# Ledger of designs, part 13: VH-VL binders against DNA-3-methyladenine glycosylase 1 (mag1)

Target 1, 206 residues: DNA-3-methyladenine glycosylase 1 (mag1), of Schizosaccharomyces pombe (q92383)
Amino acid sequence: TKAEIHLSGLDENWKRLVKLVGNYRPNRSMEKKEPYEELIRAVASQQLHSKAANAIFNRFKSISNNGQFPTPEEIRDMDFEIMRACGFSARKIDSLKSIAEATISGLIPTKEEAERLSNEELIERLTQIKGIGRWTVEMLLIFSLNRDDVMPADDLSIRNGYRYLHRLPKIPTKMYVLKHSEICAPFRTAAAWYLWKTSKLADYTK
Below, E stands for the ipSAE of ESMFold2; O stands for the ipSAE of OpenDDE; V2 stands for 0.75 times the mean of E and O plus 0.25 times the DockQ between their complexes.

## First folded at step 4 (VH-VL)

Design A64 (framework fv_patritumab; at its last look DockQ between E and O 0.05; V2 from the best seeds 0.00; counts 0 for: pae O 10.2 > 2, placed apart)
Fold by OpenDDE, look of step 8:
Structure A64 (fold): chain C 206 residues (1-206), chain A 125 residues (1-125), chain B 113 residues (1-113)
Amino acid sequence: as target 1 above (206 residues)
Amino acid sequence: QVQLQQWGAGLLKPSETLSLTCAVYGGSFSGYYWSWIRQPPGKGLEWIGEIYHSGSTNYNPSLKSRVTISVETSKNQFSLKLSSVTAADTAVYYCARGSEYDFWSGYYDYYFDLWGRGTLVTVSS
Amino acid sequence: DIEMTQSPDSLAVSLGERATINCRSSQSVLYSSNNKNYLAWYQQNPGQPPKLLIYWASTRESGVPDRFSGSGSGTDFTLTISSLQAEDVAVYYCQQYYSTPYTFGQGTKVEIK
């Protein structure tokens, strides 16, 4: 694994972390889903347990007239009460509508188009959508588009990961993470994965 | 509406330890970074440090050696201790709330949208 | 540390006239990845804590009158009161939250001429 070799070669801290965690095993989706579908899933999952989020999402999928995931046009025109019945809050419904409109306008690209766009381009485009922030796009990049060089620097677990990695007395800032993760390129996604795993280590302390 | 209430000793002798507590009422304690900020009389504002509800802290390097911020989540309270005070530590001390972590954006907003009324702490011999 | 410098230190403006306060940071507080300026403005009345007016350099906090506006990017920022009201007499502070330690400007006192 190129990523493991690269990270292990950075310094003693990374070498140790890679050794403790073990082999890089990214959780990648094999399903080909459109970006707008993934964004809707993200919205559905907001501030909910995974089980609850999945239930809402499944209900939402089932309301399609053709048995497929609702199209952007269908979502745009979908009745508010139907969406509420699926379990979405008013705020989330607004987000879903925004996602639908953004997809129709072409702001949200198709899967095929997204594969041709840079991480920065996708972040720039998708964060224009109400309710969609950088973190959500980064998750899309990592888990849906399988991008190898993404560091969610504002993620609290990532920051705490660096606290652990560098044995810092206090949790570092996002700027600290951004600065110190540059050397992880072009495998910052793998770096993030290892950092997320730090909380599972025996010697980890909050 | 959410309110912050502060209390603690307002008069100290040099070398003593400043101790203040801030309590959050009417809102969630979790999901925010909570800060202490001070303002000497007639002067500007100085950020002292912050704490997350989990206990993670960040301190101003200028005060790091003397500052301890702690949290008691069960009471929705966080506290400030400043050791070895001098006249230079005379100020109004404010507790403040940073914006809630936005999971969608992945950002912490470190501007302060909610403030306590402040506690004047005077250090004099 | 990022140093914040306001200008002027004090400003006297007639009622109904425009008040302009400048804030400069010693380094850029613009984050290139999200194109946001990590800059806030506060209003403080005597005996009271600061009140948040503007965040992300140009976004008004809820309840803040539209006569208040923030502009600028990178290292130079401006708070503008389009038509000064009597209740606007206060000290105003800029603050960066790009990096720790978070730092404030020295303040600008706004008075009625």
Scores: ipSAE 0.007, ipTM 0.513, lowest interface PAE 10.2, mean pLDDT 90
Fold by ESMFold2, look of step 8:
Structure A64 (fold): chain C 206 residues (1-206), chain A 125 residues (1-125), chain B 113 residues (1-113)
Amino acid sequence: as target 1 above (206 residues)
Amino acid sequence: QVQLQQWGAGLLKPSETLSLTCAVYGGSFSGYYWSWIRQPPGKGLEWIGEIYHSGSTNYNPSLKSRVTISVETSKNQFSLKLSSVTAADTAVYYCARGSEYDFWSGYYDYYFDLWGRGTLVTVSS
Amino acid sequence: DIEMTQSPDSLAVSLGERATINCRSSQSVLYSSNNKNYLAWYQQNPGQPPKLLIYWASTRESGVPDRFSGSGSGTDFTLTISSLQAEDVAVYYCQQYYSTPYTFGQGTKVEIK
């Protein structure tokens, strides 16, 4: 691909990493969900083992009468104890209510509107929502909105990936990652994918 | 229920190009990796390669020089071409769905949960 | 490439008895970040395509009978059929999906004695 050619041509470190990991295998979805649904899944996943997070999310999405994911209006009007029974903490319930209100007001775009917005505009808007940080929006950009040039610089696995890539003695800062990933543009999503794969390499040290 | 249907020529002569097509019915084509996997008679399974709906491909290095996988987005189809076949390429060829990466759960899901019925391709000598 | 080696190549087991199939990978398929083993098991009945039985080394696919179970970690894995049924006569394959190329074991044929 153009991403593999670009990354392989950057320097010896990237050339070696692309060769060791192999072909870029992005996991992208065109079964696009509304952004508010994805953000609610993100809140359910915060600070939990993925099995526990999935159980909470599955209970929540099964609440609706018609087998459809609850609407923003249904979430706005939903009883606290119903959400508590799904397994959400009080702080997470506040976040879900904030997501619902932000969707009704238009701060959170529809999926069609989101396709027309820049990465930076989406990050700026969506991080205003309580419980939604930059990392969460970056995951939405990469995996739900299929954006090609996103570097989740504060992601621990990405930072460890640069430790491996550049043979650093310590896990680098996010600023190190931001600076050194500039050359990966416009394929920073592919670069992130390769960095995430470093932990699978035989000579990786955590 | 999601179904895979596959077709293509079952008898080839050496040096010809194998060409198979797989169509996805009753479900989403987008958001998955679609693979070709083959099984020589009486032998095990060999992964040939994969394609995403965007056209992005990954191939088994052992076959890379002879393999082309492509997608026809308007028809929810993907295809396999294997050039310069020999008797060693005689096998049942399967199309298969790889699972979608679920970034919110933190799982990387690349196992094959849906398979076509297979197409026997015989390369004569 | 990660090589997958199964043992035994064939296995004859009486109806209702326990069948055990082993799989060894040439490298660990345990992803340290999520603590998951990237290993699947497939059943292939005569004349049919492979069917997914187990993923993540130990998670049963929906619709698979509970007599099938998977265990193991890192490089050594086991598929167990707790009480062999007539329909379990098949070839069984392990597969790693840790890294490309994805590779399969050579298969284990299970028969009734």
Scores: ipSAE 0.014, ipTM 0.544, lowest interface PAE 8.2, mean pLDDT 86
Fold by ESMFold2-Fast, scan of step 4:
Structure A64 (fold): chain C 206 residues (1-206), chain A 125 residues (1-125), chain B 113 residues (1-113)
Amino acid sequence: as target 1 above (206 residues)
Amino acid sequence: QVQLQQWGAGLLKPSETLSLTCAVYGGSFSGYYWSWIRQPPGKGLEWIGEIYHSGSTNYNPSLKSRVTISVETSKNQFSLKLSSVTAADTAVYYCARGSEYDFWSGYYDYYFDLWGRGTLVTVSS
Amino acid sequence: DIEMTQSPDSLAVSLGERATINCRSSQSVLYSSNNKNYLAWYQQNPGQPPKLLIYWASTRESGVPDRFSGSGSGTDFTLTISSLQAEDVAVYYCQQYYSTPYTFGQGTKVEIK
């Protein structure tokens, strides 16, 4: 693919990583999901490494009357204790409520509206919402809006990927990732996928 | 290729603590959930719990008060401790590798693609 | 907890004939957001650990012969062995991984007639 050719041509480190991992095969959903659903999923998954994120999400869906994802209005009106019982922290519940209100008010656009906005416009607009940081919006760009040039530089797995790629003694900073990933444009989403895959390699901890 | 080697005491008295260790050879320890699963003689399988290389754990609620799973990432090992054992804890204990987090779909896959050989633990007075 | 029930408990099939094992979950293991069934099938030979055959209800694990196939969705699942061979004599288990605790069926023993 174009992304594989581009990345393999950058330097010997990238050439080696692409060869070790193999073909670029992301499991991105072809489903048309509204931005608020993806923002809620991204918030729910923050700082969770176990099956907890999936279990919380499944319990959340089970609350809805027909098994469909709750509407913004349903989330706005949902009791704190009901959401707490699903396993959401108080902080995450606040974020879910903020997402619901921002969707109802139109600050969070529909998928159709969002497709007309640039990555940076969406980041600037949506990070105004309480509990939504850059990483959360980047998940929306990658998974809901299918943007191909996104580097979630503050993601711990991505930073660990750069530690592996460049054989660094410590996990690098977000700024290091941003600087060194510039050469991966316009395929930074593919670069992020390869960096994530480093955790599966036999010498990952070396 | 990738192998799981497990060891620990096979004979316990009631009230003692069961301690088993599993070591990963020939592959990455990081990026996977590692589980303990048991099987009483002639019976089916029961999941005990899981651990990620970061130390994050999930336990079967029926065993949660007695179970501790820990990880030693520098040695590519994870261990099971089950306290206050009784005859009902007599079983073959397996360590197993869970499937990886699917980063691009944002969902978790937890089926077991690699298993240790098993350790028979007998609890008798 | 999600309860997994297999049928039959035991099954006798002639060599070369089709074997069918059923698995039912007490609630749906189909996740509507990704349209995936969180169901796996394992084979266990005496004295050996279980071996993964099928995951995501119908995806065959690498190295597993194509005579093994999985089907079904939601609460009802089937493992099919299209032409039984001698080495297929084993106990088969279904497993849900939709939610913790992960749970297994009680097992189906497959024997040669």
Scores: ipSAE 0.007, ipTM 0.484, lowest interface PAE 9.4, mean pLDDT 84
ESMFold2 (binder alone), look of step 8: mean pLDDT 91; pTM 0.941

## First folded at step 7 (VH-VL; framework fv_dusigitumab)

Design B01 (from A11 with heavy chain N57E; at its last look DockQ between E and O 0.10; V2 from the best seeds 0.00; counts 0 for: pae E 8.4 > 2, placed apart)
Fold by OpenDDE, look of step 7:
Structure B01 (fold): chain C 206 residues (1-206), chain A 127 residues (1-127), chain B 111 residues (1-111)
Amino acid sequence: as target 1 above (206 residues)
Amino acid sequence: QVQLVQSGAEVKKPGASVKVSCKASGYTFTSYDINWVRQATGQGLEWMGWMNPNSGETGYAQKFQGRVTMTRNTSISTAYMELSSLRSEDTAVYYCARGSEYDFWSGYYDYYGMDVWGQGTTVTVSS
Amino acid sequence: QSVLTQPPSVSAAPGQKVTISCSGSSSNIGNNYVSWYQQLPGTAPKLLIYDNNKRPSGIPDRFSGSKSGTSATLGITGLQTGDEADYYCGTWDDSLSAGWVFGGGTKLTVL
C-alpha cells in the first residue's frame, strides 16, 4: 500500500518495523457508521470482552424499531430497565443518554457533516461532551471516519511504540511523538497501527 | 518474570489516609488493567476497583466510591491506591492484581482473570 | 452475603476428585467469563482458571473449569496435600455497580 511504501521509505527504523510487522491491516469497519454510534460503542465496550460486547449490542439492536442500531431518539427515550436488561451498567446508560442528547442537539455531527470537518474541528467539537476526551475522538476519526492521518500521541501504547522504534531507554513524551511522527504524514494512522503492533513483536521489551 | 511488588505494611489511625503502591515489571504496564482487592483476616476477597494504566480511567466499587482513588505513574510502571477516612473495618491485606488485557485496535478486553498478584500490603487501622 | 455463592468447605482424601460450585445470576456468571483462584495459607491468590475453562501456564490439567447458565464449577482430580487451600470464583458483574465480584470462598481440606 501507499502507506507501507511511505513509511518504509522514511528511515531504517521504519523500514525495519514495517518489515517485521508485515502488511498494513487496519481492520477497519467497511461500513461507515454514524459518529454517535461509534461513540456509544466505545463507551459500551469498556471493560467488556469482545464476545460480551457483541452480545450486548445484539440485544440492543433487537429492541430497536427496525432491528438496527438504535437511533439517538430511541436511546433518549429508552427505558432504563430495558437498557439494563441489554447488559449496560448504570454508568454506561448515563453516558449513552448523554451521547444521544448531544447527537439530537447537533453537537455530535452526522456522518455526512463529520466528513466535511477536519480532524481538529471534530476534536474541538466533540471534546465538549462530558466523558469524551481527545483520545476517544481520535479513535472515532480512525475507526469510524477512516481518517488516514491521525496520530494519537497521548496514547501510552503509541508512545511505547516509539520507545521501541527508536530504541529509547524510556518512554518518550507526547511532544516527542508529535514531532517525530510529522514525517509519517499523510499516513499517520498507519504509523500508529505499526507502533501499536510493536508490543506484539518477539523482541519487544519493556 | 512478570510480577507486581507492593509497598510495605501500614499502620494508620481512624480518619487517616493510606496510599499503597504497586510496581509492575516483566510486561507492558499500560496494556493491562490493575485491580485492587482486599481481604480482611479470615474473610474473603473484596474487589475495590480497576484502573487502566494507559488512559488513567478508573472504576470503583460502590462501597468505596468517594473514598478510594486509583492512580498510576507510567514512567516507573507503578500503580497507587489511596483509601481515605480509614475505619477499623478497613484493616485488611490489600492486593494489586493484573487484570484484563486491553486491545488498542479492537477496543475490547481479553479476560485473563487476575493472573498476576502482588504480595499484599497489610493495612492496620487502630486507635 | 457474597454476590457469588460457594460452599464454605469441601474435603476429600488424596487421589480423589472434588468439585466446587459457584452460583450467580444473569448479570454476572450468566453474561461473563468465570475465573477461579487458589489461595494457599498466608499467600496471595493465584489464578487457576480463566474464561470458564482455560488454564494459565503452569497450572496442571488436574484443575478444570466449566460453566452452565448462571453457575460455574471447579474440578480438581488427583487431589494432593498441596491442594489444601481456599478457592474463589470470580467474574465481572454488569449490574448497577459494574465490577468484579467474588464468591465467598471454599476451604478445601485434604484428609
Scores: ipSAE 0.249, ipTM 0.731, lowest interface PAE 1.4, mean pLDDT 91
Fold by ESMFold2, look of step 7:
Structure B01 (fold): chain C 206 residues (1-206), chain A 127 residues (1-127), chain B 111 residues (1-111)
Amino acid sequence: as target 1 above (206 residues)
Amino acid sequence: QVQLVQSGAEVKKPGASVKVSCKASGYTFTSYDINWVRQATGQGLEWMGWMNPNSGETGYAQKFQGRVTMTRNTSISTAYMELSSLRSEDTAVYYCARGSEYDFWSGYYDYYGMDVWGQGTTVTVSS
Amino acid sequence: QSVLTQPPSVSAAPGQKVTISCSGSSSNIGNNYVSWYQQLPGTAPKLLIYDNNKRPSGIPDRFSGSKSGTSATLGITGLQTGDEADYYCGTWDDSLSAGWVFGGGTKLTVL
């Protein structure tokens, strides 16, 4: 309710958006998963439509015979062609192997360890891993670590959300999003959620 | 009050087509997928496909590829399912059902299921 | 011949407990959330359980769900005559032509 009140009070555009979308309802299903699992989900999502990315991730999850997400050791030892059959590109497979190795070595923290680190510390540390950029770490911050003030400004859906919110003729830049989302602090994760929901609105393409 | 209201019963000859409508009310139509599910008398549920009302994207069950078309008109919050080249085995009750809200930021649905169903449309195919 | 296997029928006395099983494979139940539906005669299905074990608003807590491996279970306690219905499990199947799959249904009789 604090995030909804804050956002609704910013201006008429935000007030309208919060009213149209309704109550803020973040998905809590990933909150108890380890960081490496979310990093893999985010890699699967890179440069794909969410539905396509979800299909790849679900096929990857299906590889484990015990119904649990594959362990870092299982991923390290996994056959390249099995991962290709899930739909991962060769580059994404390289990233998954790097995530597995980094988890075994301790570069990727456990969730308990990560909860004690700042957003900036995690971004600096984890972007060292090949194939993991800022956006990928931002997904970890939002979905696994439940951080409240994260704006994935380069995300295409977020940028399109601002196009809708501010009735812009073209998709705005990352810098536009960074500047105009400053007023959403300290609830930029909720703001991002509302911007992602704009694709569900009847006049989204208008 | 969230509801899906379907068009009335149809009687068709083999080889004809049928188009069933499904009007949504009480929620933002473009925010949820619409699924189509059919059920022959005394039989179980058979999924036919999904349609994203915002984008118009569809995914059809393999059995119906080439015979089914799912569309929508967002101006009147209405989904459509058209089944062509009808056969006697297509006699069934056809349901539209609202899919899970897709949580864009998680890459998952809020939940996996069909939470609101239309009342059903009986389609009878007989010679 | 449904993709998900359910017993065709189950029965118990009023006030008792019943469970309904749903057996699948790694491509469906193993990797995806399970939902359960109640269908009273002549009516549309109604969602009872989603995300394996969660209840929508208005579903009493005597309905429960669980998942283990490639199998799911619907539990109903405190049986009432109004619980007599057909019950279906459903989930997403990740196979080549990906889509929803349902069990064949279980008829619950309260004796």
Scores: ipSAE 0.013, ipTM 0.520, lowest interface PAE 8.4, mean pLDDT 85
ESMFold2 (binder alone), look of step 7: mean pLDDT 90; pTM 0.936

Design B02 (from A11 with heavy chain S55T N57E Y108E; at its last look DockQ between E and O 0.23; V2 from the best seeds 0.00; counts 0 for: pae E 6.7 > 2, placed apart)
Fold by ESMFold2, look of step 7:
Structure B02 (fold): chain C 206 residues (1-206), chain A 127 residues (1-127), chain B 111 residues (1-111)
Amino acid sequence: as target 1 above (206 residues)
Amino acid sequence: QVQLVQSGAEVKKPGASVKVSCKASGYTFTSYDINWVRQATGQGLEWMGWMNPNTGETGYAQKFQGRVTMTRNTSISTAYMELSSLRSEDTAVYYCARGSEYDFWSGEYDYYGMDVWGQGTTVTVSS
Amino acid sequence: QSVLTQPPSVSAAPGQKVTISCSGSSSNIGNNYVSWYQQLPGTAPKLLIYDNNKRPSGIPDRFSGSKSGTSATLGITGLQTGDEADYYCGTWDDSLSAGWVFGGGTKLTVL
């Protein structure tokens, strides 16, 4: 890919990382889904980086008997206990209800509308929603909207990825990540993906 | 060589507990989940739960919730499964098996399967 | 009683081709990748197929896997007497009691 070629050409650290991890293989499961669906997936994953997060989202995705992801109206009217049974915390259920209301009102755009908005416009607009921070909107940009140049610089896994990549003694700040990822443009999403994969490498230490 | 080596056979009375160990070697212990699976004589495989050796997080099959505890000691690359309140129906061979954990960023497990299995530990519950 | 349904047995002569089916639901096979395990008599299960159709190192190419909808299939060609074993399918189930589920097993007899 163009991203693999670009990243491999940056320096010896990136060349080694791309070679060790292999082909860029982004998660495309949300590629054609409406923004509210990805926002719900990202909420399910907040503070959960394990099988639990995936299980919660998949249970929620399967809750409708028609095989379709719940609509915003269905979520608005959904019984608390149904969402609790999927594994959502009370706080996350509140966020899901807020996402549903914001989708109905038009604050959360349709996918078609979102494709015409910049990353920063989406971040500014959507972080006004209760329970939705910058990281959550960055997940929308990456996984649903397929934006190629997004670096979730405050993400702990990304920061640990740079610790590995640059052999740092401590986890670097988000500012370090922002500065050092500038050379990865316009493929910072692929760069983030490679950084996320570092924890699976044989010589990775926490 | 990647392997999981389990502790030896156990004979227990009803009501007792058993703790089976599973020592990993040849790979980074904290980078893979450990699953526990049991098999009664002449029966199929029954999944008991998973444990993430890095975080200590666990998920238990509902059937065993409240009776099973899965732990680890990362300094010696060893996983443990303890089953309490034993009854005759718990007589089985108990296996540990490694697998990948779900990776939110890739949208999948690195692979879907339990690729390395321990040799099994026979637990017999009789009075 | 198993969540995934397999035929209880299958038999064939050396050199023949066999298939073993595994039937599940949308919450397991439909949403997740399938793996297959061989259990030789008196031994631990061994992974034959992961990610629906991939073979670990050391597994001969006469073993194959596939998935369609909520069903999966293990194929074995060039059957050998050493293939006589129990075969299990397994996958992750996303339902309320989330976890791994296995088929009941298929005993392969080589006649």
Scores: ipSAE 0.036, ipTM 0.568, lowest interface PAE 6.7, mean pLDDT 87
Fold by OpenDDE, look of step 7:
Order: C-alpha cells, then structure tokens, then sequence
Structure B02 (fold): chain C 206 residues (1-206), chain A 127 residues (1-127), chain B 111 residues (1-111)
C-alpha cells in the first residue's frame, strides 16, 4: 500500500518495523456509522470492559423502535430509568443526552457533513461537548470516518510504540510522538497502527 | 519469563486499609488487564475486579464497590489493589492475575482467561 | 453460593478418566468462553483451559474442555497423582455488574 511504501521509506527504523509487522491491515468497520453513534459508544464504553459495554449496547438496541442503534431523538426522549436499566450510569446518561441534543441541533454533524470537515475542524467542534476529548474524536476519525492521517499521541500504546521504534530507554512524551510522527503524514493512521503492533513483536520489551 | 510478583503478607486491624502491589515483568504491562482475585482459607476463588493498565479503567465486583480501588504505575509495571474498611471476613490470600488482552484498534478484548498469576498476598484482619 | 456450580469433589484411580462439570446461565457460560484453573495445594491457581477447549502452552493434551449450552466440562485422562488439586471453572458474566465469575471449585482426589 501507499502507506507501507511511505513508512518504509522514512528511515531504517520504520523500514524495519514495517517489515517485522507485515502488511497494513486496518481494523475498519464495514458498517458506516453516524458520528453521534460512535461518540455515544465511546463515552458509554468509558471505564467499562468492552464485553460489558457490548452487553449494554445490545440492551440499548433492543429497546429501540427498530432494533437498531437509537436515533438522537429517541435518545433525547428516552426515559432515564430505561437507560439505567440498560446499564448506563447517571453520568453517562447525561452525556448521552447531551450528545443526542448536539446531534439534533447540528453541532454534531452527519457522516456526510463530517466527511467535508478536516480532522482539526472536527476535533475543535466536537471537543466542545462535555465528555468528549481529543482522543475520542481521533477514534471517530480513524474508525468511523476512515481518516488516514491521525496520530493518537496520548495513547500509551502509541507512545510505547515509539519507545520500541526508536529504542528509547523510557516511554516518550506525547510531544515527542507528535514531533516525530509528522514525517508519517499523510499516513499517520497507518503509522499508529504499526506502533500499536510493536507490542506484538517477539523482541518487544517493556 | 512472564510473571507477576506481589507484595508481602499484611496484618491489619478492622477498619484499616490494605494496599497490595503486583509487579509485572516479561510482557507488555499495558496490553493486558490485571484482575484481582481473593481466596479465603478453605474457600473458593472470588473475583474482585479488573484494571486496564493502559487507560486506568476499572471494573469492580458489586460486593466491593466503594471499598476497593485498583490503580497502576505504568513506569514500573505495577498494579495496586487497595481495600478499605477491612473486616475479619476480608482475611484471605489475594491474587493478581493477568487477564484479557486489549486490542486498541478494535476496542475489544481477547479473552484468554487469567493465564498468569501472582504468588498471592496473605492479608489477615484481626483485632 | 458461587455463580457457577461445580461438584464439590471427584475421585478416581491413576490412569483413569475424570470429568468435572460446571453449570451456569445464559448470561455467563451461555454467552462467554469458559476457562479452567488448577490449584495445587498451597499454590496459586494455574490456567488449564481457556476459550472452552484451548490449552495454554505446557498443558498436556490429557486435559480437555468442552462447552454446551450453559454448561462446561473439564476432562482429565490418564489421571496422575500430581493431578490431585482443586479445579475451578471461570467465565465472564454479562450482567449489569459485568465481571468474571468462578465455580465453587472441585477437589480431585487420586485414589
């Protein structure tokens, strides 16, 4: 892929990493989801095991009118107790309601609209919503909007990836990641994928 | 070698708190959940909760909600379990155990059971 | 009062086969992979089986696991004296308070 070629050409470290890990295989959802849904999933999944989160979402879907992910309007109008019964905390319910309202008002764009906005524009726009941080938006960009040039620099796995890549004695800072990943553009998402994969390599050490 | 090494035995009074450490080595600390499981003498295994070392996220068994806190120091690959308001019935051997592997890019966990266990920490609560 | 139910004890002679059952519900065994743990006297538990029927490295093939519906079974063939231990089944429970649950344990005695 273009990403693999680019990354392999950056330096000997990246060349080695790409070779060790192999082909770029992004985990992209086959189903296109609306931004609000992805944001809700992200917020709702916070501090929960993924299995638990999935169970909650299954229940959440089951109470929807069509058995699908509830619409913003449905979420807005959904009874607090029903949401609690699904397994959401009071805090998360508030966040979900906020996301729903923001979607209805147009603050959270449709997928179609989002596709016309830059990464930075979306980050700036969506992080205005309580409970939504940059990392959450970056996940949306990567997994929902399939953006190719996103580096989630705050993630420990990514930072540890650079520790491995550059053979650093300590885990680097976010700023280090941001600085050194600039050359990975416009394929920083792929770079992040490879960085995450470092932990799976045989010679990986903490 | 992949291993978890726990802190030494503790003796506490009722109402006190205990903090047990679990140091990981031989693997990527942030890639696997740490579970805490206790076992009273002659009794079975009781799951207390899980902690994601990468994010710090936790999930506690309902029985221990409000009384247990699971944390970690990633710089030294160490997990901690603190249990407060200790009671006599909290007397047990406490284990840390490596659990599910977290897949960052899928946001999901691979379940391999608890494949690595600490040696256990005996906590005795007595007046 | 364990969420998963195991027989308290089983026994057999060396060389024989034993099975240990583990029964649960739809929210746990029904929906999730089962793991089995061996605990020798005075030691920490050891993972024996994961994902219903998979063996970790180092576990001999005389240990096997299976799952059907809301129940799981551990099989041990060619029983050895060293197999005398407590065995626990475990799985994830998809309840509101989601987490790991264990069986009450089964004491295996080699006669």
Amino acid sequence: as target 1 above (206 residues)
Amino acid sequence: QVQLVQSGAEVKKPGASVKVSCKASGYTFTSYDINWVRQATGQGLEWMGWMNPNTGETGYAQKFQGRVTMTRNTSISTAYMELSSLRSEDTAVYYCARGSEYDFWSGEYDYYGMDVWGQGTTVTVSS
Amino acid sequence: QSVLTQPPSVSAAPGQKVTISCSGSSSNIGNNYVSWYQQLPGTAPKLLIYDNNKRPSGIPDRFSGSKSGTSATLGITGLQTGDEADYYCGTWDDSLSAGWVFGGGTKLTVL
Scores: ipSAE 0.027, ipTM 0.603, lowest interface PAE 5.0, mean pLDDT 90
ESMFold2 (binder alone), look of step 7: mean pLDDT 91; pTM 0.937

